VH-VL binders against Protein cereblon (ohgt). Designs and how they scored, part 36

Target 1, 230 residues: Protein cereblon (ohgt), of Drosophila ananassae (Fruit fly) (b3m1f2r157to386)
Amino acid sequence: LSRVPGVDYLEHILFPGEVLPFMIDGSLFDDEMPGLDGLIFGVGFPLMQPPEDNPHKLYGVTCQVYEKGESGRQLVFYKSRALQRIVINCDDIQGPPQYIARNPTSKCFSKVKILPEYFLPEPLKCVDMGSMSRFRDIPSMRDKYRRYQLSSTPWPADACQEYAYEEIVERARKKLEIHKIDTMPRCPIQLSFWLVRNLHLTEKMMRLTFLTDSVNTRLQLIGSTLKEES
Key: E = the ipSAE of ESMFold2; O = the ipSAE of OpenDDE; V2 = 0.75 times the mean of E and O plus 0.25 times the DockQ between their complexes.

## First folded at step 20 (VH-VL; framework fv_temelimab)

Design e6 (from q2 with heavy chain Y33W S106Q, light chain S51D N91D; at its last fold request DockQ between E and O 0.01; V2 from the best seeds 0.00; counts 0 for: pae E 15.1 > 2, placed apart)
Fold by ESMFold2, look of step 20:
Structure e6 (fold): chain C 230 residues (1-230), chain A 122 residues (1-122), chain B 106 residues (1-106)
Amino acid sequence: as target 1 above (230 residues)
Amino acid sequence: QVQLVQSGAEVKKPGSSVKVSCKASGYTFTSYWMHWVRQAPGQGLEWIGAINPEGGSTAYNQKFKGRATITADKSTSTAYMELSSLRSEDTAVYYCARGDTFLDYQGYFDYWGQGTLVTVSS
Amino acid sequence: QIQLTQSPSSLSASVGDRVTITCSASQSISYMYWYQQKPGKAPKAWIYAADSLQSGVPSRFSGSGSGTDYTLTISSLQPEDFATYYCQQYDSYPWTFGGGTKVEIK
């Protein structure tokens, strides 16, 4: 588990790769925290509804400050970038709930769990797995899904998986072609987060995509929104 | 219930200064930052600066640095903006606006004063 | 400074029309806010975070966009929607506003 200094809140979900600008009152800095340059801090999403079995969990991201404006005892402007999805047990937060802009030196710390990014590799063989396909995105069933694939005699798996991924990318490019899309990532993990923001999905879909550790499932959710294009 | 009430219109000569007030009510004055924005006649909006009323820390648009002074009086829940060395180009409606301290609201102004017309003429 | 260019500067429309207002930034940004201003009144908060409606804003309004290009759309214009709309960026100090788009009665 990682320990991060500073826990703050956003009413809206922030995805990895996005910029979070903010001001803070620089007069609140002291010898222990003379500024925020390079700081990695936690940001929680209190309005995002967690899974029911996690009532004391706060989902969020780590952010890292990479740019600052005027420094000193004035209002200071910073830019940060979201790095990793995290979950925080609210009982592990040391200190009262904090707003960094209001209390930068309160020594609020928490242990965090970095959420994994699962990307299901292409099967060695390509088959229509029927009812077994629903197990692809369930971690506890992943071994069973792969064992089923190995017992089958199908077309090459790389052809099937490559085209499914490429189809999602191609449909996204066509929807976004009216604007320049030079910033579209090639990494599937980064692409999945980039697409969520740039396609302006509903808050329900943003919650689902944020809470999903499987990049494959995240991309499938995004792809479902693209099928309605006409 | 949140209300920002500004001082009345003023007519000033070039080279003088003006001080506009903004009295806040209906919320905890020191929990929000106060911003100042101006609008020249028939033109768009321009951010002047901000203050945290708790400790008096300020930030200014570089265009106004050295001419604008933003202050706050916690005891009266009143913010002030003073603009010195007035020019005819400073003729505008000056607004106070409330900004939250939440990271995703800091540049978003949810409540505005009614505006104060400042006219600079010979 | 990040410059915001709104287009068009004004438009004439009838009740029931679909209206689209564009705001273009001089560099890529992540956050765009929108305000509505009626004649003789202060601006009102309208859309935050590019696509989220302020409380009390009718659902016929929507915001979208990313990078340098953002839009505000009114799906079916109503009499109370005739106003000037301003975009505002939150990404870099100092915060800047677009020049405004006046939606007028045809």
Scores: ipSAE 0.417, ipTM 0.725, lowest interface PAE 2.9, mean pLDDT 76
Fold by OpenDDE, fold request of step 24:
Structure e6 (fold): chain C 230 residues (1-230), chain A 122 residues (1-122), chain B 106 residues (1-106)
Amino acid sequence: as target 1 above (230 residues)
Amino acid sequence: QVQLVQSGAEVKKPGSSVKVSCKASGYTFTSYWMHWVRQAPGQGLEWIGAINPEGGSTAYNQKFKGRATITADKSTSTAYMELSSLRSEDTAVYYCARGDTFLDYQGYFDYWGQGTLVTVSS
Amino acid sequence: QIQLTQSPSSLSASVGDRVTITCSASQSISYMYWYQQKPGKAPKAWIYAADSLQSGVPSRFSGSGSGTDYTLTISSLQPEDFATYYCQQYDSYPWTFGGGTKVEIK
């Protein structure tokens, strides 16, 4: 998106996939817009410190209105879903951004850059293991199998580990059992954001994962917060 | 299909020697160790030794004190086990068995020959 | 040499019974292997790497264990399961077998 209307501030970080009820006045958007349904607007996180290599940057997400509803107080609100991570040059912001919680009334918009989502396939899964594949699913042979895989690829071990996330998923699954959560997204991109939302990560980790473009790295970061199974 | 076909039954006198053959087919003969195991009547299994057909390296159960000699012919995909100075106690069914491999592990016997009965009697 | 002791040496059971065979090693081993043998036939690979079933082995069979103690379990004994079972190690020379456990029909 080269230009996003309704750039406003939120005190906490949102991740793609989150659903939020916002009190949004349609007048905050361009008059040429046909309506609020499907409208995409930007939400920035002014309290999130940008990385050192990105001075004067505001990070945030695009949100899309998908439903109009009424609260228990009979107030009209718009349900919105966070879509993509974005970065904004603060100099490109036109108008006075306002905190969403304060019921913004002033128009604001900015040029935005959608942050990339990098996902790389697991190198070890690309190795033809031949007859050794018979040991893949044998618990007692699992470690030996993994070591063999590592020796069979030119990829460095650390890279192989970084790209592998199956174990992380399993650890996350176990941790979430206590919360009666037994399903998670299959798409690694969605999974990475879903995990952040459901594992109650620290603010520091949330920031770190949000600023990480590599999905594999995000998953590893998330995984680092999970205890290894013995 | 992997097949191990052994030579026929033997009757030997004490002090003599016996040589049992095992012809392998259905796989790359030099890629797997060939093992020999025997079983006395009504008794358990006893490992005799093994050979790597590729290089000819062998391993033996020291119990046989050099009486057992295991060889392999790559050209015919055949392994041999010769046992000398036969005793009545050597009466048993002798099996060849392919050793499955994973890394340095060569001692899993995934396929067996039909067995060769060797009877030692005066 | 590593000695493998199977228990029991023989057992009588009925169809449908749960059967457990144990194999104890004189020292810790990496993996245990199991074979099934019927009278007049060669042994057949049955369980490899302690807990993996050989191709064609029914799912009612299972293997478990680590260190010195391993078990073969039949959840529900079937008529075709009556046989002698052997455990085997190859961690050190000479490679050795257990004494066998004969599963007989009651």
Scores: ipSAE 0.140, ipTM 0.605, lowest interface PAE 2.3, mean pLDDT 86
ESMFold2 (binder alone), look of step 20: mean pLDDT 90; pTM 0.915
OpenDDE, look of step 20: ipSAE 0.009; ipTM 0.492
ESMFold2, fold request of step 24: ipSAE 0.000, 0.000, 0.000; ipTM 0.407, 0.394, 0.456
ESMFold2 (binder alone), fold request of step 24: mean pLDDT 90, 90, 90; pTM 0.919, 0.922, 0.917
OpenDDE, fold request of step 24: ipSAE 0.042, 0.023; ipTM 0.564, 0.502

## First folded at step 21 (VH-VL; framework fv_temelimab)

Design f1 (from n2 with light chain A49Y S55D; at its last look DockQ between E and O 0.01; V2 from the best seeds 0.00; counts 0 for: DG spot L55, pae E 19.2 > 2, placed apart)
Fold by ESMFold2, look of step 21:
Parts: structure tokens; C-alpha cells; sequence
Structure f1 (fold): chain C 230 residues (1-230), chain A 121 residues (1-121), chain B 106 residues (1-106)
């Protein structure tokens, strides 16, 4: 767990890689605090909540300031980029969080837990099947072989779900403008977030894809949305 | 602070070639496409082409394909545009400009200062 | 390729006037951008995604539009706003610009 020097609210979900512009009162800066360049801070999504059992958890992202705009007399404009998904225990928040769109005027600190991103390309192919390998290509043994693979891996079953990378990419190409296709990441982790940002997903699907730690599952959820529209 | 610094003005004869450089600083060079745009005296802007420095992928305006060559050197964070078989109508200010490869900005957010190329007989 | 037609090509206006510049595309687009260029200088990014202001652009500027018709509006023209404004599309290659609109002091 890490401690971040700022925790603010955002009224919508922000995924890693997205840009978050904001303004802050420039009168807070002096010789000893010249600005926010390079600062990493947290942004929580208070309107996004997991199942009703945990009202004290706040999901969000870390953001890093990378650019300062030309300031007015009162407000300084910054751009930040979302980096990692996080969860915050609201009991750890020190200070009153403010909505970032309303130009925060105070500092707020918290410990955060960085959520994992795990991806297993062909997760069952790396399992040593031993003598069971002789059944790999027998059609009548397909389901039994698959269940043995799943029981023999230390990974959760949802992390071992099938991944149809090429199919998802092809369906996404049909829905995207040319300049977006040129920016499509090759990394499956980055691709999963990129697809959420560049496809039209329902609020429910955005919540589900944000809350999933398995990149395999996230891509499958996205793929199901693409299939439903064909 | 993002900065794109281009090479100096050049005077060329018709039929020769020119290579303009654009040195980037203040950002991760491979995160942005580098584009080239020109402006003839008293005229508007015309897109020449682009390169993605990460993999070397290029795009060209068909008008310039065969004459324009766009390259990038990741070790020096420098992009190059070479235009061959120069004609008098190639007299223009040549700009480099960047576009973020991670979406939502999709536009030329920073431009070089421009390089005047004069083609005279 | 997508053609962008700006109107007017030139205009004269006084400090304090409301100014509207239009950009019409030959086909429907989603990615429209605006640049400001002063004489002897490189263009500057001004408006992205049709309506979002770039860093340091005064709030008197606004952008709007969708489909084929886009506008840039200056609510109260200031001395520093006299420049040439270009629209640009990023929907398909080749990337294209409008012909420009020169805003001059009256």
C-alpha cells in the first residue's frame, strides 16, 4: 500500500491511460510550492460502488500531472494521466475529499491499495500435464483434459478463461476510425483499457471491466459486447 | 516542457533534395506520432506525412508519396523529413508537429518553429 | 479525401465584437480541431475535439458542431485574437486543413 498526497472525487469512471484535465487555485503556490508538475495523486469514483456490502471502499485510479497550462490570475490549469487502478479504505482518508471538477482548495491524503493486472496468454499451455499430455488432441477427452488443466494450475479459474485476442482486435477495427487503429496497443493489459476508452460501453459494462483484475476476463467482457452488436 | 526544434533554413536548386530535422525534448519521443506539414508563402497548411517512432510505421499523403521520406532516430529523439526532386512549388515553411498515440488528444498539440525551404533556379 | 471549407476566408472586426468562423466538411466527421496562427509563427493548438479548449486559451473562445458543420466563436474579440484560424480533421488520411480565416482589426 502506498500513501498519496491527494485524493479527489470524480463523478465518472476514469480508466488507466485517460487524460484528466483540472484547475486549482494558483494562490496556493509560492517559492516553496511552485506547482504540481509530476505529482501523483488519487482520484476516487464515489458514484461507482461494488456490491452493497462495502460502503467504505472507494475505487479509483492514480493520476500523474504531466503538463501545466497557461494560468489565469486565479486558476492554474493542469493535465494528468491515469496510471493504475486503486482501492481506498475511506477510513484511511485524512482531510475532506473534494470533486476535482470544482477546483479543489485543500489537500487530502490517504493510503491506497494498487489493484493488480494479471494476464496469462494461453494460461493452460504452460501447465506441465505430464502423462495427461497424451490426451491433449483426443476429441472425446477434451472436457476432461480441460478440467485437469484447470485443477492443476495455481491460478484462479477466471484468470484461465480463453482469450481471443485476434477476434477482439478484428471486431474493434470494424468499429474504429483509422487514426485510433494506428494507436492500438499490442500489450493485452493496455489493450483492455484502450478498448474500454475507444468503444461505446454501457455504464454497467464500464463498472464490470474496471472491477476485474483478470485481463483475460476483461477482454472477454469487451468481446461479448462486440458480439452482441453484430 | 515539450519542445520541437527544427534545423535551419535552406536554399536549394530544382531537382535536388532537402532533409529537415526535428529534435524533440521534454517528453517520451516514442509515445507520439511525428507529423510533417508545410505552408507555401501566403497559403494554407498541407499535410505531408507522419511516423510512429516506436515501430517506424509511416503514413504519406499520396501527393508526396515517392518523393517524401520520413524517418526517426529514437536514440537522439529526432525525426527527419526528406523531400527529393524539388520544384519551385515546394518552396514553403516545413513544420513538424506531434500527435499522441494514446487516444483522446488526436491533434497537433505542439509544433516546431518551422524550416523555410526555398527552391530557386 | 475529406475537404474542409472555411467561411469566411477573411473578416474585419472591432475589439469587443462577437466573431463566428465556420468549417464545413465534405462528409461527416467526428474529429475536428482548430489552430491559431500569427504571422511568421507556427500554428498553435487552440480547440480539440470540436469544443475543448487547449491549455491557455481564453474562455471567450468556444467551439461547437457535429457531422459536417463546425464553428469557432469569439464572444468578445481582444487585440491578441487577430490571427488566422485553421480547422483540421483527423478522421481519415490524408489529414486536411481548412483554407484558413484571417481575422483583422477594423
Amino acid sequence: as target 1 above (230 residues)
Amino acid sequence: QVQLVQSGAEVKKPGSSVKVSCKASGYTFTDYWMHWVRQAPGQGLEWIGAINPEGGSTRYNQKFKGRATITADKSTSTAYMELSSLRSEDTAVYYCARVETWPEYGYFDYWGQGTLVTVSS
Amino acid sequence: QIQLTQSPSSLSASVGDRVTITCSASQSISYMYWYQQKPGKAPKAWIYYASSLQDGVPSRFSGSGSGTDYTLTISSLQPEDFATYYCQQYNSYPLTFGGGTKVEIK
Scores: ipSAE 0.000, ipTM 0.398, lowest interface PAE 19.2, mean pLDDT 78
Fold by OpenDDE, look of step 21:
Structure f1 (fold): chain C 230 residues (1-230), chain A 121 residues (1-121), chain B 106 residues (1-106)
Amino acid sequence: as target 1 above (230 residues)
Amino acid sequence: QVQLVQSGAEVKKPGSSVKVSCKASGYTFTDYWMHWVRQAPGQGLEWIGAINPEGGSTRYNQKFKGRATITADKSTSTAYMELSSLRSEDTAVYYCARVETWPEYGYFDYWGQGTLVTVSS
Amino acid sequence: QIQLTQSPSSLSASVGDRVTITCSASQSISYMYWYQQKPGKAPKAWIYYASSLQDGVPSRFSGSGSGTDYTLTISSLQPEDFATYYCQQYNSYPLTFGGGTKVEIK
């Protein structure tokens, strides 16, 4: 997606998968917005990077409308879900420089760059362990099995550690169990964003995680917060 | 009509604290950031900090960080600026000002009448 | 922080004169804002987005500029225009103002 209509602004960070209602003019998605997806708009976070703002670079998310309602003021209520992290060059924003939320009739759009989601599978899981695989699920043999894997993989040990996230998932699970949350996304990408939303991380950590393109690294960052509480 | 009405003049001793109020009316208080700017006698304007009344987010000039505290009460549409450890150099007229906030497009469209704070021994 | 340098710091002019005030930024900014302040009064918004006049501002005022250099111009100075003018940037924190330009009667 190279263009996103209706750039709005929030002070809090939205992560992919989050839902937020917006009040905007229905005409925002009409034919006057050429080359734009009629169901997707952009939301920026002007205060993404503390302590100083970068006025020339705006981080945000694309949002997809999934429900539409009418308000008493001829405004349309859109329930939207955040989809992808984006970065916007502020110079690329076209239209009035007002928040759509405050000026629902405003039509603006911008070129956007979708931020990549890098995910690397755990190197150790890619190693064929042959007959040794039978020890994988034996607690007393776990460490030995892991050491054997480490010796068998061409990957550096530090890389293997960096990309491992099962332990992090388990720690997260334990923490969330206290809150009677027993389900997590299976997809690592979704999981990384889901964890941020459900673990009530600090704003600093949320920002740091948002700015991280590597899913593995995001999970490691999240994991670091879990260690402090254990 | 948009109005920002500030509290009255203050005379303070060095080392004390002062809290200035700014009552907003004529607009939705939570839709705009409230900024604080001061002006020493015969001098220019200096930005202190700001608050978003909706979420309570704040920004501070590092020069005042640790001494300045900006708060807002949505129920009364009032913003506050507290400055501690006052010095003679803090003698100034303090202004609240409303801002349409955007990284590049925000400006102080309405100002309070100002509050003179005098710091003297 | 972004430094804003106004020139001149003060000027004397007569009614009817063309007056030009400049504001130079230490780095490129998107928009410049101008305020008018009279003695004993709060500043008033005067020009926003570099060239847009605030409501109530006479058409004899104009603003222009881009990048690092911005200008406020009064085409024909009137008695009510004698004041101090400040430029201001909202490009980055901390927000900063120019040193001001005092327009005095000659």
Scores: ipSAE 0.005, ipTM 0.503, lowest interface PAE 11.6, mean pLDDT 83
ESMFold2 (binder alone), look of step 21: mean pLDDT 92; pTM 0.944

Design f2 (from n2 with light chain S28Y S55D; at its last look DockQ between E and O 0.02; V2 from the best seeds 0.00; counts 0 for: DG spot L55, pae E 12.9 > 2, placed apart)
Fold by OpenDDE, look of step 21:
Structure f2 (fold): chain C 230 residues (1-230), chain A 121 residues (1-121), chain B 106 residues (1-106)
Amino acid sequence: as target 1 above (230 residues)
Amino acid sequence: QVQLVQSGAEVKKPGSSVKVSCKASGYTFTDYWMHWVRQAPGQGLEWIGAINPEGGSTRYNQKFKGRATITADKSTSTAYMELSSLRSEDTAVYYCARVETWPEYGYFDYWGQGTLVTVSS
Amino acid sequence: QIQLTQSPSSLSASVGDRVTITCSASQYISYMYWYQQKPGKAPKAWIYAASSLQDGVPSRFSGSGSGTDYTLTISSLQPEDFATYYCQQYNSYPLTFGGGTKVEIK
């Protein structure tokens, strides 16, 4: 998606998978909006501090409408789900900003860059350990097996640690179990965002995770918050 | 200034019905949903239902199983809540409350003074 | 329905104390709202959209949270702050409130 037909501003950060209602004039989703792909629009986070190298960038998400309802203000009420993280160049915005929230009858669009989601499997799992593989699932040998893998893999140890997320998942599971949450996404990408939504993270951590393109790194960041509680 | 003025206290017998009114002023009546919330003595708040005065659309808490009827008269800017088949458990202060229907700000920004409904044999 | 659990149900504090009230939702909600209620009076809008103060609310009040966990904080309790506080969700019907937190004078 290179163009988003509408851009709104939120004071809080949305992550892919989150749901938020919007007050929108239904006419915004008619044939007058160029580049409309279904009911997708953009939401920016003006209070989110960009990296130092991108001071003029607006971070946000694409949102897709999945439910329409009555607002009580003679406006159309749309429930939307965030889909993808995006970067918006404010100079590319055509039309009034925050049109959805403040000017429901106004229309704007912008070029957007979809932020990539990098996920790499754990390097150690990709190493053929030969006869040593029989020890992989033996709890008493797990540590020794891992040490052996680390010594055998061409990957640096720090990289191996960065890409390992099973322990983080387990820690998260334990924490969430207290809240009777026993299910989580299997997809690492979805999981990384799901964890942010279901864990009580600081604003700083939410920003950091949002700005992180690597799923592995996001999980590590999230994991760091879990260690402090254990 | 926004004001919601409710009708006076009611004493009812079990099995009877009560109709509470809420007169709105200081704003465009049809621009906001009117909600009804009750509070039993010493208890928390319970949402009953709501009405859009413009179109007459209503929403109800299913807990009341059709006993609650919410209406609105645009000509008088008055909302009504009728509760039938009254029980002792229905003894509560009933509030009308305006809701600014905004995704980020959809909350009860103004409340009526409350109407005490007492159900006793 | 979405269940909101407030903690504590009641607390005793002194003037000048820091007070923290929590509200936990049974599922993810986009926004939490808070109300203040004094005895014999209707609730008053207090905090909307989790962290925004209603007009007239002193700055010693603050709201925070996201997802399922939200918090109302009074940095320095004043005499007029003794009341019951309720959280409320508008994420789905039926609308629901927390059980309330009564802030009493110690």
Scores: ipSAE 0.007, ipTM 0.511, lowest interface PAE 10.9, mean pLDDT 83
Fold by ESMFold2, look of step 21:
Structure f2 (fold): chain C 230 residues (1-230), chain A 121 residues (1-121), chain B 106 residues (1-106)
Amino acid sequence: as target 1 above (230 residues)
Amino acid sequence: QVQLVQSGAEVKKPGSSVKVSCKASGYTFTDYWMHWVRQAPGQGLEWIGAINPEGGSTRYNQKFKGRATITADKSTSTAYMELSSLRSEDTAVYYCARVETWPEYGYFDYWGQGTLVTVSS
Amino acid sequence: QIQLTQSPSSLSASVGDRVTITCSASQYISYMYWYQQKPGKAPKAWIYAASSLQDGVPSRFSGSGSGTDYTLTISSLQPEDFATYYCQQYNSYPLTFGGGTKVEIK
């Protein structure tokens, strides 16, 4: 299990690859510690109904800050990107979780389990983020930590095996504006999350697709929705 | 924080080419499409084309068909626009601009300072 | 190839006046975007998604409209609002801008 600093609540489901903007109180920054660049934090979805068998589970994603916007006064604008799906046992949470819009630098910590994307045996999908977090604050290791993050998000090339999904892509292209189509990934794993983010699925469908570990099943669920609407 | 810094002004003769650079900083260069827009003196804005630095995919306004070439260098976080077979009508300020597309948007949120290209005699 | 017809091309108004700029698209679009450009400077994002103000834009600015007809309104014109305003669409390639509206203060 990995321990992540900062666990926040978000009232809607956030999928890997999705951007999460937020503002924080600039007075939280000392002149000795100028920002949140590269920070990894957890985001939990308390309103997502957990499976009946596990009432203490909190589903969520890890996020990493990648951009600081231009803003002044007391509020600083940041952008973060969701990386991987996680599940948290609520009993492991240390400190009070807060809503993301208020304090993403919270003192809340927890052990997390990174959820797999089923396509091959576990070793290709399991990433121990906690063991790499020790290197985040060491200058000589920051580039390696960042590369580890990138490798943890992009799935291996063999996981992007050809899938008969061209009908899904064609139907999505007909429904979407060009600014969204310009961001469409080729990898089926990334595509499955991208489609959920951009097709405005129902809350039920978003929950089902988030909880599904099989990329093939996720794409089938999305495809069925597109067929019904066309 | 986010900055787009363009190369300096250029004076060119008709029939030559020009290559304008746009160096990005303060964000992950490969996460956003980079666009090029020009503005002739006293005129409005005209879209030239765009590139996705991640994969190198490009889009062009057909008005510039065969004359405009947009490229990107991920190692230096720099986008380039080359315009060939220059005419006096190509005298303009050339801007690079980043496109924000999240969540349902498609607009230029940051612009470079502009590069004046003068095509004369 | 969506043509954006912006009106008026220029206007002259006094401080405190209410100013309305229109932008009409030749076909249905999902969102209109607006930019402010002062002389000698690059354009700035001003209004996105038809009606949302960019951070730092004064509340006297507003945007409205849907489909083919969009407006930018300044409720009480200030001296710093002297600029040219452009509308823009990202519904289809090529991306297009309106012809601009130059706002001059009398």
Scores: ipSAE 0.000, ipTM 0.515, lowest interface PAE 12.9, mean pLDDT 76
ESMFold2 (binder alone), look of step 21: mean pLDDT 92; pTM 0.944

